# Ledger of designs, part 49: miniprotein binders against q9bqp7

Target 1, 240 residues: q9bqp7
Amino acid sequence: VPQNWFPIFNPERSDKPNASDPSVPLKIPLQRNVIPSVTRVLQQTMTKQQVFLLERWKQRMILELGEDGFKEYTSNVFLQGKRFHEALESILSPQETLKERDENLLKSGYIESVQHILKDVSGVRALESAVQHETLNYIGLLDCVAEYQGKLCVIDWKTSEKPKPFIQSTFDNPLQVVAYMGAMNHDTNYSFQVQCGLIVVAYKDGSPAHPHFMDAELCSQYWTKWLLRLEEYTEKKKNQ

## First folded at step 3 (miniprotein)

Design t16
Fold by ESMFold2-Fast, scan of step 3:
Structure t16 (fold): chain B 240 residues (1-240), chain A 88 residues (1-88)
Amino acid sequence: as target 1 above (240 residues)
Amino acid sequence: SPERLEEIIRKLEEAVKLFEEGKIEEALEILWEVLYELLELIEETGDPELYEILLRVFEALDLIDEGRPEEAIRILEEAIRRLEELIE
């Protein structure tokens, strides 16, 4: 059990919408801060097993593509992911920025891949929005909070280029989702409770995206693992 | 792919049997083969559940190194059950 164990859910909050909820999705900007981000914590606390898997994947990719090809591949994966997130924010947002969007953002294979998932998404409450856990001292930028098949979820959108997905973003995805969830549930900028997560893996070729739904019990299990990673990060930082 | 998951399950069941028989070296060879196959599936599917199962197999390896094969076997049995649920 972690030394600084803290509950993921806030008993003072509800997942039900009410009349005081904003009419548009929240989009709180991420402020530069000395407080670590979720992604930094996860990157700095990779297990020996995770490091081994990442190095094995990297070596195989370099063998196939060469060093320059590998750099180009990883840069391209980053750019594709960024564009996919921009397209999803545009599709799900009532913001005026939709009118000035690049039309190509809305017609990619990744967007085609995710269409069947989007049909089950409604009641968007937050998009590209900053969260902070004041007590546990970490921040993050979540992709989306919305109802998926009637359940309020933190939704994380991922891209995958079959057969060579960017594995590093995959193996910590559940921890990332629950870290955002716990932060939002205890962030005074938000008033609702999220108890479920959804990781959506979209494919470059337009084949149907795979949804990985996380119920409250699974989120609680991953929350414990996240707290261990956060504790490890905090101890490492103190020793530097 | 259900066929690949079924093959991984068979290999894990074989490894458990070998550990129970005290054939540690043979069991470890199969366990490492399972780790590589799980890694390939994770790269193809992006399934976080497969990654969690992979981590549990690594935990079993650590337990074997510490001379705790009974605990390792329990973890491997749990991994088998989780893989069966993915086929379901």
Scores: ipSAE 0.016, ipTM 0.398, lowest interface PAE 6.3, mean pLDDT 83

Design t17
Fold by ESMFold2-Fast, scan of step 3:
Structure t17 (fold): chain B 240 residues (1-240), chain A 88 residues (1-88)
Amino acid sequence: as target 1 above (240 residues)
Amino acid sequence: SPERLEEIIRKLEEAVKLFEEGKIEEALEILWEVLEELFELIEETGDPELYEILLRVFEALDLIDEGRPEEAIRILEEAIRRLEELIE
């Protein structure tokens, strides 16, 4: 059991829309802070499994591409992911902001890949928005909060060149989603409750994206694991 | 491949025997070979059960690091049973 156990859901909140909700999606900027981010906590507490799998993946890629080719590949993957997130924010934002976006961002294999998912997404409440858990003292920047098939979800968009279900980048995705969820549910800048998650893996060749839906029970299970990672991070920092 | 799963089972059984004999370093060498072979199969098949078995082997490694070999042995025996079910 985690030492600093705290519930993921806030009993004072509802997932239903109300009249006080903003007409446009929230976009609270992430501020520089000594408080650790979700991504920093996860990176600093990688499991023995994750370290092993990451190193094996790196060795394979270096063998195929060379050291310089590997660096170029990882830089390109990062840039493609960034552009994909920018395109999704543009698509899901109010119509008046689209004219300011690059037309090329809206025409990629990754965007084609997610078309089937996007038709089921509505009621967008937050995009590229900062969250902070005021009690557990961590921060994050979530991709999207919207209804997926009628259920309010924290949605995390991922890119992949090939189906690789068990590479390091997918292991912490459920933890990342629930960390954002728990933070948002207890962040005074937000008024609603999120109980579900959605991880969407989009493919460069336009193949249909894989949606991984997380119901409330599954989110609660991953929340306990996230709390253990946060505890491990805190303990590790005290020992440095 | 049933042949590759049988090889992994054999190595896990060997590692359990070595742990029972107190030959921790030799057993660990075999467990890391098991992890490499499981990872290769997961990359080839995408089988979620193989991934779950990989997680169990890592739990056993953590238990060994903590000086809890009896618990590690029980976890490895469960991993062996789960791999045998995949062959059946």
Scores: ipSAE 0.015, ipTM 0.369, lowest interface PAE 7.3, mean pLDDT 82

Design t18
Fold by ESMFold2-Fast, scan of step 3:
Structure t18 (fold): chain B 240 residues (1-240), chain A 88 residues (1-88)
Amino acid sequence: as target 1 above (240 residues)
Amino acid sequence: SPERLEEIIRKLEEAVKLFEEGKIEEALEILWEVLEELYELIEETGDPELYEILLRVFEALDLIDEGRPEEAIRILEEAIRRLEELIE
């Protein structure tokens, strides 16, 4: 599948601000159906290296924590990630729309970790918002669309535990970002164009988060790889 | 650490030789041993270069699955050179 037949950027859209653009961040709810999500496509088309690394990580953790300890650990990691995303949505949303702020959501090393990145984030256009690629038939829920250092980006917030970060989730981060970008650029619920991505890796101990900026050229390269994963998913579904 | 890197290099060289001889199954067994040893070193050291080398070995495995052993051998030879640089 040639990349130019299914472009990531929409030539009918502008990245320039329009008077009719929403003044408040969009939050379109995700409605589940038989259309696959970005995360489902990626999970069902994991490469041999991803499967190997996941299994090795799992076995090592079980050796250190026991089976029950491993279940508690993974549950806690999931909950920490959820709280981190909820805190970021709260921070980036207009304060006047909130009845009460939960101070506990703002108390974490991860939030401390991203403070220096947040200073460069402005012009928030979407938060925890559903996207659908109408032609390629996939859906997703993106974290954030905002300007980072003056450039409109799909921003994906990731957590990492020091000294043992989760290796598994890092492989597909660029693919996830460009999948959301391509979907948003072709979703009739949105009127603007996004050409850049940003992956922010936050640390549990409060160490400064690492931003990984993806320019338009890099996004186009990862888009080609995403299209291959989507094609693999579609073929796998037909053969089962 | 240097002894373990030398052992991994030796195994990769053996795998390349087996691929060149068309002994795909034997070469794959050795590559999986290499992946296990690289992963253990990555856990111990956190070295991003070792992680990149591990990913390259997986690319070689994908090429073998696609029936492209000549390209896989080139990738593995690159991995050997990168590991040798870590010893130097």
Scores: ipSAE 0.015, ipTM 0.383, lowest interface PAE 7.2, mean pLDDT 81

Design t19
Fold by ESMFold2-Fast, scan of step 3:
Structure t19 (fold): chain B 240 residues (1-240), chain A 88 residues (1-88)
Amino acid sequence: as target 1 above (240 residues)
Amino acid sequence: SPERLEEIIRKLEEAVKLFEEGKIEEALEILWEVLEELMELIEETGDPELYEILLRVFEALDLIDEGRPEEAIRILEEAIRRLEELIE
């Protein structure tokens, strides 16, 4: 697939918000099919650096916790991430109130971590919603599309044990965001144009989350890198 | 191989300079290039000293994320000295 044929932004869609009546955020269900997900593409095309870091982290954790302890730790990290995303969906959904949610969600350090970011989030358009790039044939499940400081963004909520104050330290997170953005911009289930991304890294101890805003130019740069990863995935798939 | 080590040293020196100037994101991009090149050399040579230097550069990345650039710079300067010793 020629990279020049597939722009991240759809020239047929407007950047300007329209005065559409208030509506419930879109939540299109992800259906299982043969089409690869963004996360699968990225996982199958990790760089040597990423593989090395993952392997070394895994070895250190197993040495510290044992195999059973590592499994329990990994399960807890997954559960915490799942609960964090569920809490954010609930908080941002206009049909839910905080009073209807489990008190444990309100006590989470991760939710405390993002409070200052949430104050700048409004105009929610989509939550936990499936996207598909019809032409490039990949799918994804994005966390959120909303205005951040007045700009419509694909927002991805991340949890981290270590500080991530620089976008360069977030690994494939920018690629994930632009992959969702490009898919949404070319998905007939959506009618709006998204040109910005936001990665929010939340911390368990309640330390202030780090927002990584991606403007249109930066999104275009990461889009080129995503297309290379997608090509690599496609080639590996053919050789299996 | 000496030419490749010299190129890695030059990039590390540029990264240190950028960190000292507070241009952290630009410096981080160069450090990721250094990591890629070190891993390539390790694949080719199997040199355990290059492997130890790789681990130190990864440690410098963690220190930058923790807001400890002075300690990161010291580690990168150590890495530069160790690479220079491999040439000499």
Scores: ipSAE 0.188, ipTM 0.664, lowest interface PAE 4.7, mean pLDDT 85

Design t2
Fold by ESMFold2-Fast, scan of step 3:
Formats: C-alpha cells, structure tokens, sequence
Structure t2 (fold): chain B 240 residues (1-240), chain A 88 residues (1-88)
C-alpha cells in the first residue's frame, strides 16, 4: 500500500464531450525539465524478474548475433516502432492537418495487424501529447486518447516479435497507461476525464494484434501499483 | 529456507491446476510470484539448481504465450519435482 494515496480519477471532470473542446486532436509538446518521465520512473524501478529477463535476453542475442549484430537488431526494432507510431498518428489525424502521407509507413505488417482494432477507434482527442501530474510530479508523452468501442481510452501502441495474448505478458505497459491517465485527468491543459485504457500489441507478420482493454476497476488496481513504483523512485532520488 | 521452498512448490501446484482449468491469467500471475521468490532465494543462496529451475519456469511462461500449455505444464511438474528434491 502506498504511503500517500492520490486518486486516479478527477471528480471535477466528466468523460462527456464538451462543445468547447477543439475539433482537432490535441498535441501538446513535451518540455524538458527536472520532473521525471513515466518511462524514467519505470526504468529505474524495474522488478527483479524484469531485470533478469532483460539481461538474459541481451546475453542470448549478443551470443547469437555478435555485439555489432545486436546493436543493428535493436536499432531496427526501435525504428520499426517509431515508424509504426508515425503511421498511426497519420491515419488517426484529420485530413486537413496532414502533410503528405508516407506510403511506405502505411503498408507495414504492423498496420495490417491493427486493422481490426482501428475500425473500432473514433473520436480522437489527443495524439502524441504531453501530460503532467503537477501534484505527483511526473510527466509523460501519451500515444493516443480516443474512443475504443464507444469508451474513451488512453491507447498505447506496442510492437512485439513474440505473442503477448495476456495483459500479464506486457510487463509495465498497464502501469504506463494508468500513469498517463492519472496525469491527464489532473492536467489543466485537458478538460475531460479518461477512465479506461487500451494496450494494443501489433505483430510484424500481420497476424491480428492483441488488444488489452482495461476498465475503470482494473485501471484503479494498476494505479495503486504505479503509485508504489513512483514512491520507490522518489525515495531512490532522495538518496542520491 | 525449507518453508520458503514448500511455499514455492504449493504455488507451482496451484498454477498447474489453474492452467489445466484454462484459467491462464490467474496461473500466469502466480508463476510471476514464483519467479520473484526464486530470484530472491538465488540472491541469498547462490544455488545453481535454483537458477536452473528459474530458467525452466521462464520457459514455461514462453510456452503459455505460444499456446502450448501442455508442454508448459510438463515443465512446471519437472520444476516441482526438482524443488522437492532440495527439501531434505
């Protein structure tokens, strides 16, 4: 149990559309400052299991590919993920705000993988947008806020080489989603309330992506775990 | 230490039962707890047999993710037997 509990949802906010909300998705730029990002907090507080898996995977890949081959492989994985996110932002942006589409981004297997999920996504409110929790002192850059099957969600797009059919297979991804959600719900740059999350794991071969929907109760459970990770990070920082 | 090994064995047996019942997510969570406890014991003891058992449990999770629960269950049953041998 965290020592200082703070609610994920903001009782002063509604998930109902507001007529004063902008017609184009919000894209607030992330500004560098001393406040830690969600990603930094999670990286600095990895569990023993996560550290072990990461190190063993790294050792096996270096053994198989060599040090240079491993660097090339990880660079390619990073670039594929970046291109996937760019393609999704392009697809979900209104036509009036788009530059020319990069056709090469739109024909990837990852985009094929998510087609059945994209048909259920509408009402996009934010894309690649910064969030800040002023009370809990963390920041983040979320991928997307949109309605999935009629429910407003923080949506996080992931790529994977291996199947991830269970939410437990996605490690810290649920914590990342609820951290963004809690920040957005208390960030003055936003006026709406998000109570649901969605993690979408896409596959390079075009096999159907696995959606991991998180309802309000599940989000609240992961929020408690996020608060514990944030507390651990804060204590480590004080001891530096 | 024997009490902790007995608790790990109990959790592995529970996970096997849950996988057989098709309760994959519940079983997965229990296996994740087993991995944490094994890593703590390895840190304390440096026991190479516990390290090998840890690797087998990770392999079982990979097999579950691949849709191969029967093979995962066999590996978990092997892990249970190996842990029982460590309890004098």
Amino acid sequence: as target 1 above (240 residues)
Amino acid sequence: SPERLEEIIRKLEEAVKLFEEGKIEEAYEILWEVLEELLELIEETGDPELYEILLRVFEALDLIDEGRPEEAIRILEEAIRRLEELIE
Scores: ipSAE 0.286, ipTM 0.723, lowest interface PAE 3.4, mean pLDDT 86
Fold by OpenDDE base, second read of step 4:
Structure t2 (fold): chain B 240 residues (1-240), chain A 88 residues (1-88)
Amino acid sequence: as target 1 above (240 residues)
Amino acid sequence: SPERLEEIIRKLEEAVKLFEEGKIEEAYEILWEVLEELLELIEETGDPELYEILLRVFEALDLIDEGRPEEAIRILEEAIRRLEELIE
C-alpha cells in the first residue's frame, strides 16, 4: 500500500464532458524543470528483472541481425515511431490547423494498422499536451485525449513489430497512461477529467492494431502500482 | 546534438570519478540522468548506437547493484569512448 495515497480521479471535476467540445485540441508545452517526468520515474524504478529482459532481448537481436544490423534496426524503429506520432497528430488535428499533410507520412503500415481504431476515435481534446501533478510532483507529455467508443480516454500510441495481444505485454505503458490520467485530472490547465485509458499497439505490416482498453477499475489498480513506483523514486532521490 | 552528447560524456566521466571516490549513490543518480538524456536523444534521432550505449549504462547500473562497481566503471568508460566516436 502506498504511504502517500492520492486519488487518480478528482471529485471536484464533473464526469460530464462539458458540452463545449473545444473546437481545438489543447497543446500545452512541456516546461523543462526540476520536476521528474513520468518516463524518468518509470525508468529509474525499473526492476532488475526488467533490465535483464531488455538486455536479453538485445543480445538475441544482435545474434540474429549482427551488431551493425541491430544498430540499423533500432534506428529505423525509432524513426518510424516518430513519423507515426507525427502522422497521428496530423490526422487527429482539426483540418484548419493541418499543415500540408505530408502524404508520405500517411503511407505507412502503422497508419494502416490503426485505421480501425481511428474510426472509433472522436472528440479530440488534447494532442501532445503536457500534464503536471502539482501535489505528487511529476510531469508528462501525453499523446492524446479523445473519446474512444464514446468513452473519454488518455490514448497512448505505440509501435511494435511483434504482436502484443495482452496488456501485460506492454510493460510499463499502463503505468504511464494512468500517471498521465492522474496528472491531468489534477492539472489546473484542464477543466475536465478522464476515467479511462487506451493503449494502441500499431504494427509495421499494417495488421490490425491491438487496442488495450483500461476501464476505471483497471486504471485504479495500475494507479496504485504507479504510486508505489513514484514513492520508490522519491525515496531513492532522498537517499542520494 | 553534439553538445548534448558532450554533456552526456561529461556526466559519465563524473559518474566514473564518483565511483572511484566511493560515492556510489551520487554516481548512481548521475547515471540515471544520463539514461534520461540518452532516451530523449534516441527518441529524437533514432540512433541505434545511442540505444546500445543506453543498454550498456543499464548494465553498469545492474553491476553496481550487484556490488561489482569495477566492472561497471569499465563499461562506462567504454560507453564514453563510443560517444566520443560519435562526436568525431
Scores: ipSAE 0.017, ipTM 0.290, lowest interface PAE 6.6, mean pLDDT 86

Design t20
Fold by ESMFold2-Fast, scan of step 3:
Structure t20 (fold): chain B 240 residues (1-240), chain A 88 residues (1-88)
Amino acid sequence: as target 1 above (240 residues)
Amino acid sequence: SPERLEEIIRKLEEAVKLFEEGKIEEALEILWEVLEELEELIEETGDPELYEILLRVFEALDLIDEGRPEEAIRILEEAIRRLEELIE
C-alpha cells in the first residue's frame, strides 16, 4: 500500500489548540467488533526475527523459573503494567476523575521512574481513548495524547525490568504509536492533528525512564512499515 | 557451508564497524539478520557451536540495550573469531 493513498497526517487538521477543543481529555470507549485491533495485527504478523527473539526469551525464562514460574512472572508483568497505566491516567486527569486513588499505584518504582518526563507533559487531550481508522478498518486504544516539551504527541507508556535506551529495543512500539496516530488523525471523534510520538520506557527500580521521541519524519517512516503489517494481516486472514 | 559462514562473518564485521561509528540503528538491523541466518544454519546442521555463537550475539544485543556498546563489540569480535575457526 502506497503511503500517498493512505497518509498518516490529515491535511484538513491542525496540531494547534482550537477554541472548539474540549478542556476535558477525551475518553472514547473501545467498542468490541470484528475489526482488528492494532495489537492483534502486530501479534499475528510478527517478523521471523521477533518470533525468534520471543521464543528464545521464553526458553530462557522457562529454564530459569519453570513453566508455572514463567506463567506467574508474565502474569505479574501484565498486572504491573496495568497498574502503571491506571496510575498515569489518574495523575494526568485534570478533573481527578478517579476519586479514590489507590495510594499503592502512585508509589511504584515505575511512577518514580517517569517523574522527570511528567514534568514536561501538559495540555492533555485524550486518555485511554479508542481510535478507529475509518478507511483502513483497524481500531486501537491509545494511552495518552498530550504536549511533550511543547509538541503534541501520541504518548505510549511502557514498563521494563531491563534498560531500553534505543528506540529499536521497543520492538513494535513505534508501529503501535503511528497506527494510533494515523487512526486518530482520520477518526471523526477527534478534531486535531497529531504529528509526533513518544514512547516512554519506565523502570521498576525507579531509574530514570527513557523517552523515545518520534518526529513527523520518523512517524512517516514507521507508518509505511505499519501499512505493510496491516496488509500482511489481511492476507493471512484470507488464507485461513 | 563455508560461504554462508563467510557471509555471516562479513555482516558481523560490518555491524562492529557501524557500532564504532555510533550508527546503532543500522548495526542492530544487521545483527537481526545475523541471528536469522544463524537460526537457519542451526536448524540445518544441529551444530552446538553455532548455537553457542548465536547466544553470544544475543548477549551483545542485551549489552547494546543496556547502553554498553564497547562490551557488545568485544563479544561480537569473539563471535567472529569462533565462526572463522569453524571455516578452518
Scores: ipSAE 0.005, ipTM 0.241, lowest interface PAE 10.8, mean pLDDT 79

Design t21
Fold by ESMFold2-Fast, scan of step 3:
Structure t21 (fold): chain B 240 residues (1-240), chain A 88 residues (1-88)
Amino acid sequence: as target 1 above (240 residues)
Amino acid sequence: SPERLEEIIRKLEEAVKLFEEGKIEEALEILWEVLEELLELIEETGDPELFEILLRVFEALDLIDEGRPEEAIRILEEAIRRLEELIE
């Protein structure tokens, strides 16, 4: 797939705020359909390195915890991540809900971890919102679109037990971000242009989160890699 | 195979140099490329020594993430020496 036929940025859209921009963050629900999600595409096209690391980690954890212990551990990690995302949506939403919710959000080590990042986040335009690339036929549910240090970004919140100070250690996270970006830029439900990405890796112990900012050039580079993964997924699906 | 091992050695040497210069992101890009090439070679040859070297390189990645680049460099230098022994 030629990169110039499927650009990440939409030349008909502006990245500047204007009066037609929504005053309340968008939250378009994800519709269940046969169109593949970003996470499905990435999971089905993992690199040899990713497969090796995942299987090695899984085998070691099962040896230490047993089969049942491993399942409990992975369920707990998933639940912590889900709660972290729910907390961030609540914090960044202009709507306040129950006091119990606010108290719960303030007690999380993950939320403590991202405080210094949140200080630089403003102008929230979308939260937990569905995106679809109408031409390339994939969907996704992005975490957040907001200004980070004055630049409009697709922001993806991640939790990790190990330090991830380098973007190269975040595996497919950059691909996930640019896939959401390209979809949003070509989705008729949205009117603005996003050209930057941000991956925020938060830590359970409250250690400062690592922000991985992706400028327009870096996003374009990862977009090329995403298109290759999408092509690989499409070919794999045709052959079954 | 010997030519591919020599290429891997050169890339590891470049990665070590970049780590020493504090160019961590550039070094990591090369190191991940080395890992892919080692995995491909292991799939073709089944060489257990290459598998052991692969595991050491992954350990070096963990050390870099932990902020321990000096220890990572020592492990990578060990990997280079082991690969050189395979072609000698």
Scores: ipSAE 0.085, ipTM 0.617, lowest interface PAE 5.3, mean pLDDT 84

Design t22
Fold by ESMFold2-Fast, scan of step 3:
Structure t22 (fold): chain B 240 residues (1-240), chain A 88 residues (1-88)
Amino acid sequence: as target 1 above (240 residues)
Amino acid sequence: SPERLEEIIRKLEEAVKLFEEGKIEEALEILWEVLEELLELIEETGDPELWEILLRVFEALDLIDEGRPEEAIRILEEAIRRLEELIE
């Protein structure tokens, strides 16, 4: 259990929209480089299991593609993910705020993959927006906050060439989602409460994306694990 | 395949025996082989039960690092039973 426990939810907030909410989704810029990001904390505190699985995968890929081929492959995966996120931000933004849309970005296999998920997404409140936990002192850049099937969620969009029907195969993705959630719930730039998460895994070939929904109970369980990772990061930094 | 599951079971049984004899280093070598074999089989089959078994074996490894071999042995015996059920 973490030594410095802090609640994920803010009792002073509601998930219901109010009249003071902006009509345009929030997009707070990410500015600080001294305060650790969620992704930095997770990368520097990987478990022995994660290190083993990642190294095993890397070695297998290098054997198949060669060292230069592996680097090219990972670079292409990164670029496709970036384009997918840019396309989703464009699609989910209100029409009045869009000056131009890149039709090529909007017609990828990944975008085709998520169409059935997007039909259940509404009430977008934040897109590509920075969050900061004022008390726990970490920062992140979340993909999306919107209603999925009527429930307000932190939504994280992922790309994959292989099916991922089980949440356990998404590694730290649940921790990333709850870290953003806890930060947003205590960040003064936001006024609402998020209690649910959604990880959407989209496929390059256009096969239907797999949604991994996280209710408040599951989010609370992963929040405790995130606090342990954050504590480990803080202790590791003090010893350097 | 059943033959590969039987080999993994055999290795886990050997690791348990070595832990019971206090031969920690030798048992850990076999346990790491088991993790590698399980990962290969998971990549071939996509079986979620094999993934859960792999996670339990990792938990046993952590318990050994903490100096708790009796609890690790119990978890490994549970893993053996679960793999045997897959063979039927």
Scores: ipSAE 0.007, ipTM 0.265, lowest interface PAE 9.3, mean pLDDT 80

Design t23
Fold by ESMFold2-Fast, scan of step 3:
Structure t23 (fold): chain B 240 residues (1-240), chain A 88 residues (1-88)
Amino acid sequence: as target 1 above (240 residues)
Amino acid sequence: SPERLEEIIRKLEEAVKLFEEGKIEEALEILWEVLEELLELIEETGDPELLEILLRVFEALDLIDEGRPEEAIRILEEAIRRLEELIE
């Protein structure tokens, strides 16, 4: 159990649309601060299993590609992920006309992979938007908040070289989603409440993406684990 | 150490049973607990045989992700046998 428990959901907020809600998706810029980001907290508190898997994967890839080949490979993976997020933001934005460059982004295998998911996404409320938890003192940049199959979700888009059909195989992605959710629910820049999460794992070859839906109960379970990771991060920084 | 190995074996047997029942996500949760306990034991003992068993369990996880649970189960059953031999 965390030492400093705090609720993920805000009882003063509703998940229903308000008349005062903006018609255009929110895009609050991330302000750099001393306050840690969700990704930094998770990277600094990786589990023993995650550290071991990362080291073994790195060793194997270096043996196959050499050190320079490994760096080139990882740079390309990163760039493909960035382009995928840019394409999704473009697709989900209220812009009616596509530019020629946008059309090229929309033709990737990753975008083909998520087509069956996108048709169930509507009511976009936020895109590439900053969140801050006022009480727990962390920040993040979430990908998307929208309705998926009628449920308002924090949606996180992931690319993968390997199949990830089970949520347990997505590492810290569930923790990332609930961390953003808890921050947004208590952030004064937002007026609504999110109780569900969605992790979408897209594949380069265009094979169907795997959606991992997280209902309110599952989000609450991962929230407790996130609070433990945040506590571990804070303790490590005190001892630095 | 024997008590901890027996607990790991019990969890692996439960994971195999859940995979056979098609309860993949429940089995994966238990399997990740096994990986954590094996890593802690390896850190304490430095036993290279435990490290080899750990690598086989990671291979089973990859097989599950690939939709090959029958092959994963065979590898986990091998891991159980190897752990039992260490108790001897």
Scores: ipSAE 0.025, ipTM 0.535, lowest interface PAE 5.6, mean pLDDT 84

Design t24
Fold by ESMFold2-Fast, scan of step 3:
Formats: sequence, C-alpha cells, structure tokens
Structure t24 (fold): chain B 240 residues (1-240), chain A 88 residues (1-88)
Amino acid sequence: as target 1 above (240 residues)
Amino acid sequence: SPERLEEIIRKLEEAVKLFEEGKIEEALEILWEVLEELLELIEETGDPELEEILLRVFEALDLIDEGRPEEAIRILEEAIRRLEELIE
C-alpha cells in the first residue's frame, strides 16, 4: 500500500554468525542529524486514536496528581526506563564487570521481572547501537540484537507500571522494532541480517515479563505499516 | 461493571445503525464516546479482553477513514458479541 516500497530484509545478508563479525557487541554512537529518528517519525504521525488515548491519559493523571505531580511522575517513569535499559546493557555486555552498583541493579523489580527472558538470550551482537537506513533516510537507536531461543532478534525492552500502563506505547512498539530491523539490515556498519523481533514488557513489581515474539512474516506485515508512517511523515514535513 | 458493559453495547449498536444510514459523522462521535468508556473500564479492571476489544474498535475507525464502512460494521458487530460474552 505504500507508494515507495522497500524490502525489510537484505537478500545479500545472512542471520548466521560470520567470521568477520566482532566477538564484542557493537555500540555505534547516535549522531544527531537533520535525518529523522524512528521515534520522531512515530510521534509526528500518531493516529487520531493514539492522540485521543494520550490526551485522555494525560488529563486523568493531571486530575489525580496535579500538574506538578504529573511532571514529577512522568520524569520518574522516564528515569526508571532509562535505568532499566542501562542495567540490561551492563548485564548483557561481556566486558562489563559486576560492581556493587551493578549488583543493586540486578535487585530491581524490573530486572527480577525479566530474569526468565534473559536465561533464553545469548549471542549478543549489538547493544544501545545506532542504525541508519541510507536509502529511506531515517535513524534509530536500538536496545539490543541477540539470539532469543536460538533466533536472532531485535529486542526492545519496555517497562510497565501495573496500575496505569502507557497505552500509546503498545500501539507503536512493533513498528519501532521493524524500523530498527530494516535499518540495520541495510546499514553498512553491520554485516548480518535480522528477521525476527522481540518486545519484552517488564513489570515494576517483579511479576514475570511478557515476551512478544515477532516472526519474519509478522515483521513484514508491520514493516508495511512503518513504511506508511514514514511516507506520511515525509509528506507532512514538505507541507510545514 | 455489567451495567457499564450494557451501556457500551447500546452505544455500539447505535453507531452501527448510524453507519448503515450513512450518518458517518454522528456514528463517529458515538464511537469516540465508546473508546473513552472502554479506556476507563480497562484502567479499572486491567482486563486483556477489553484491551483487545478497544483495538478492534480502533480498526473500525481506520476502516471508516478509508471509506470502508461495511467492513467497519462487521468489526463493530464482532466487538458487540465479545462484550455480550463478558456479561455472560
């Protein structure tokens, strides 16, 4: 349905380990640029439904917490998510030494929540690494690329607070994953191909995280939707 | 909860009738009310079935935006059936 279609997978690449692949996970730094990020594209092309849910949630939270309380709450949620990602990067990095502070990260509810998923994760190839789609002109920062139950996946770690899950983030999570996947598969800084995705929703109270595995077919379906969002973004930018 | 589910069902049935009559804007207004009420109920219950029903109503809105009201009506009728099952 997108007018400017491009394939998600690169036929010149394999998902099997390559002799030229580094043994240390890649961590390519994100360079700020005029090229839009995946997050920017998704934020600028939110559906009417997503805008409605976001505003509804915001109004509810402000009524409960006040405007200052809402700002503090959202700042804390952001910081918790950032720390969760930093903890996972530390845990999955083969060069990271466990220090007292790293041990404290292992004791958090979110880390407890994700333990059973981590047992099935191996062969880490990239952590907190920048991707760029040179042809479609977008960039992103992916969380992790590793094997989950033997399948190479783009893995996206999400945090959820039991009382008030952030509904908007659930709608675009698959799009975010496939956008990173398509970029990585065509990025010259990488030599391998990813065909699967995994969204892991971790819980603050330590309840078992929910893994949402996306096979190649499902990734291809969401890729088409991502291309439509990217096309919409490009059209809107021309008319600003 | 059963009374609130019955109210949501009634509104969905009203929206379906308006779509069948070609009164698209009036039907959409009611669907947005349904979305707000479903969201409130999801926040209170955490019921994953209600979350799936919410997503189906959003799919119906997308179909209407695409000029496909007959397919939207089928999706809304499915949502009504699912809500009726929750009432027993």
Scores: ipSAE 0.016, ipTM 0.299, lowest interface PAE 7.2, mean pLDDT 81

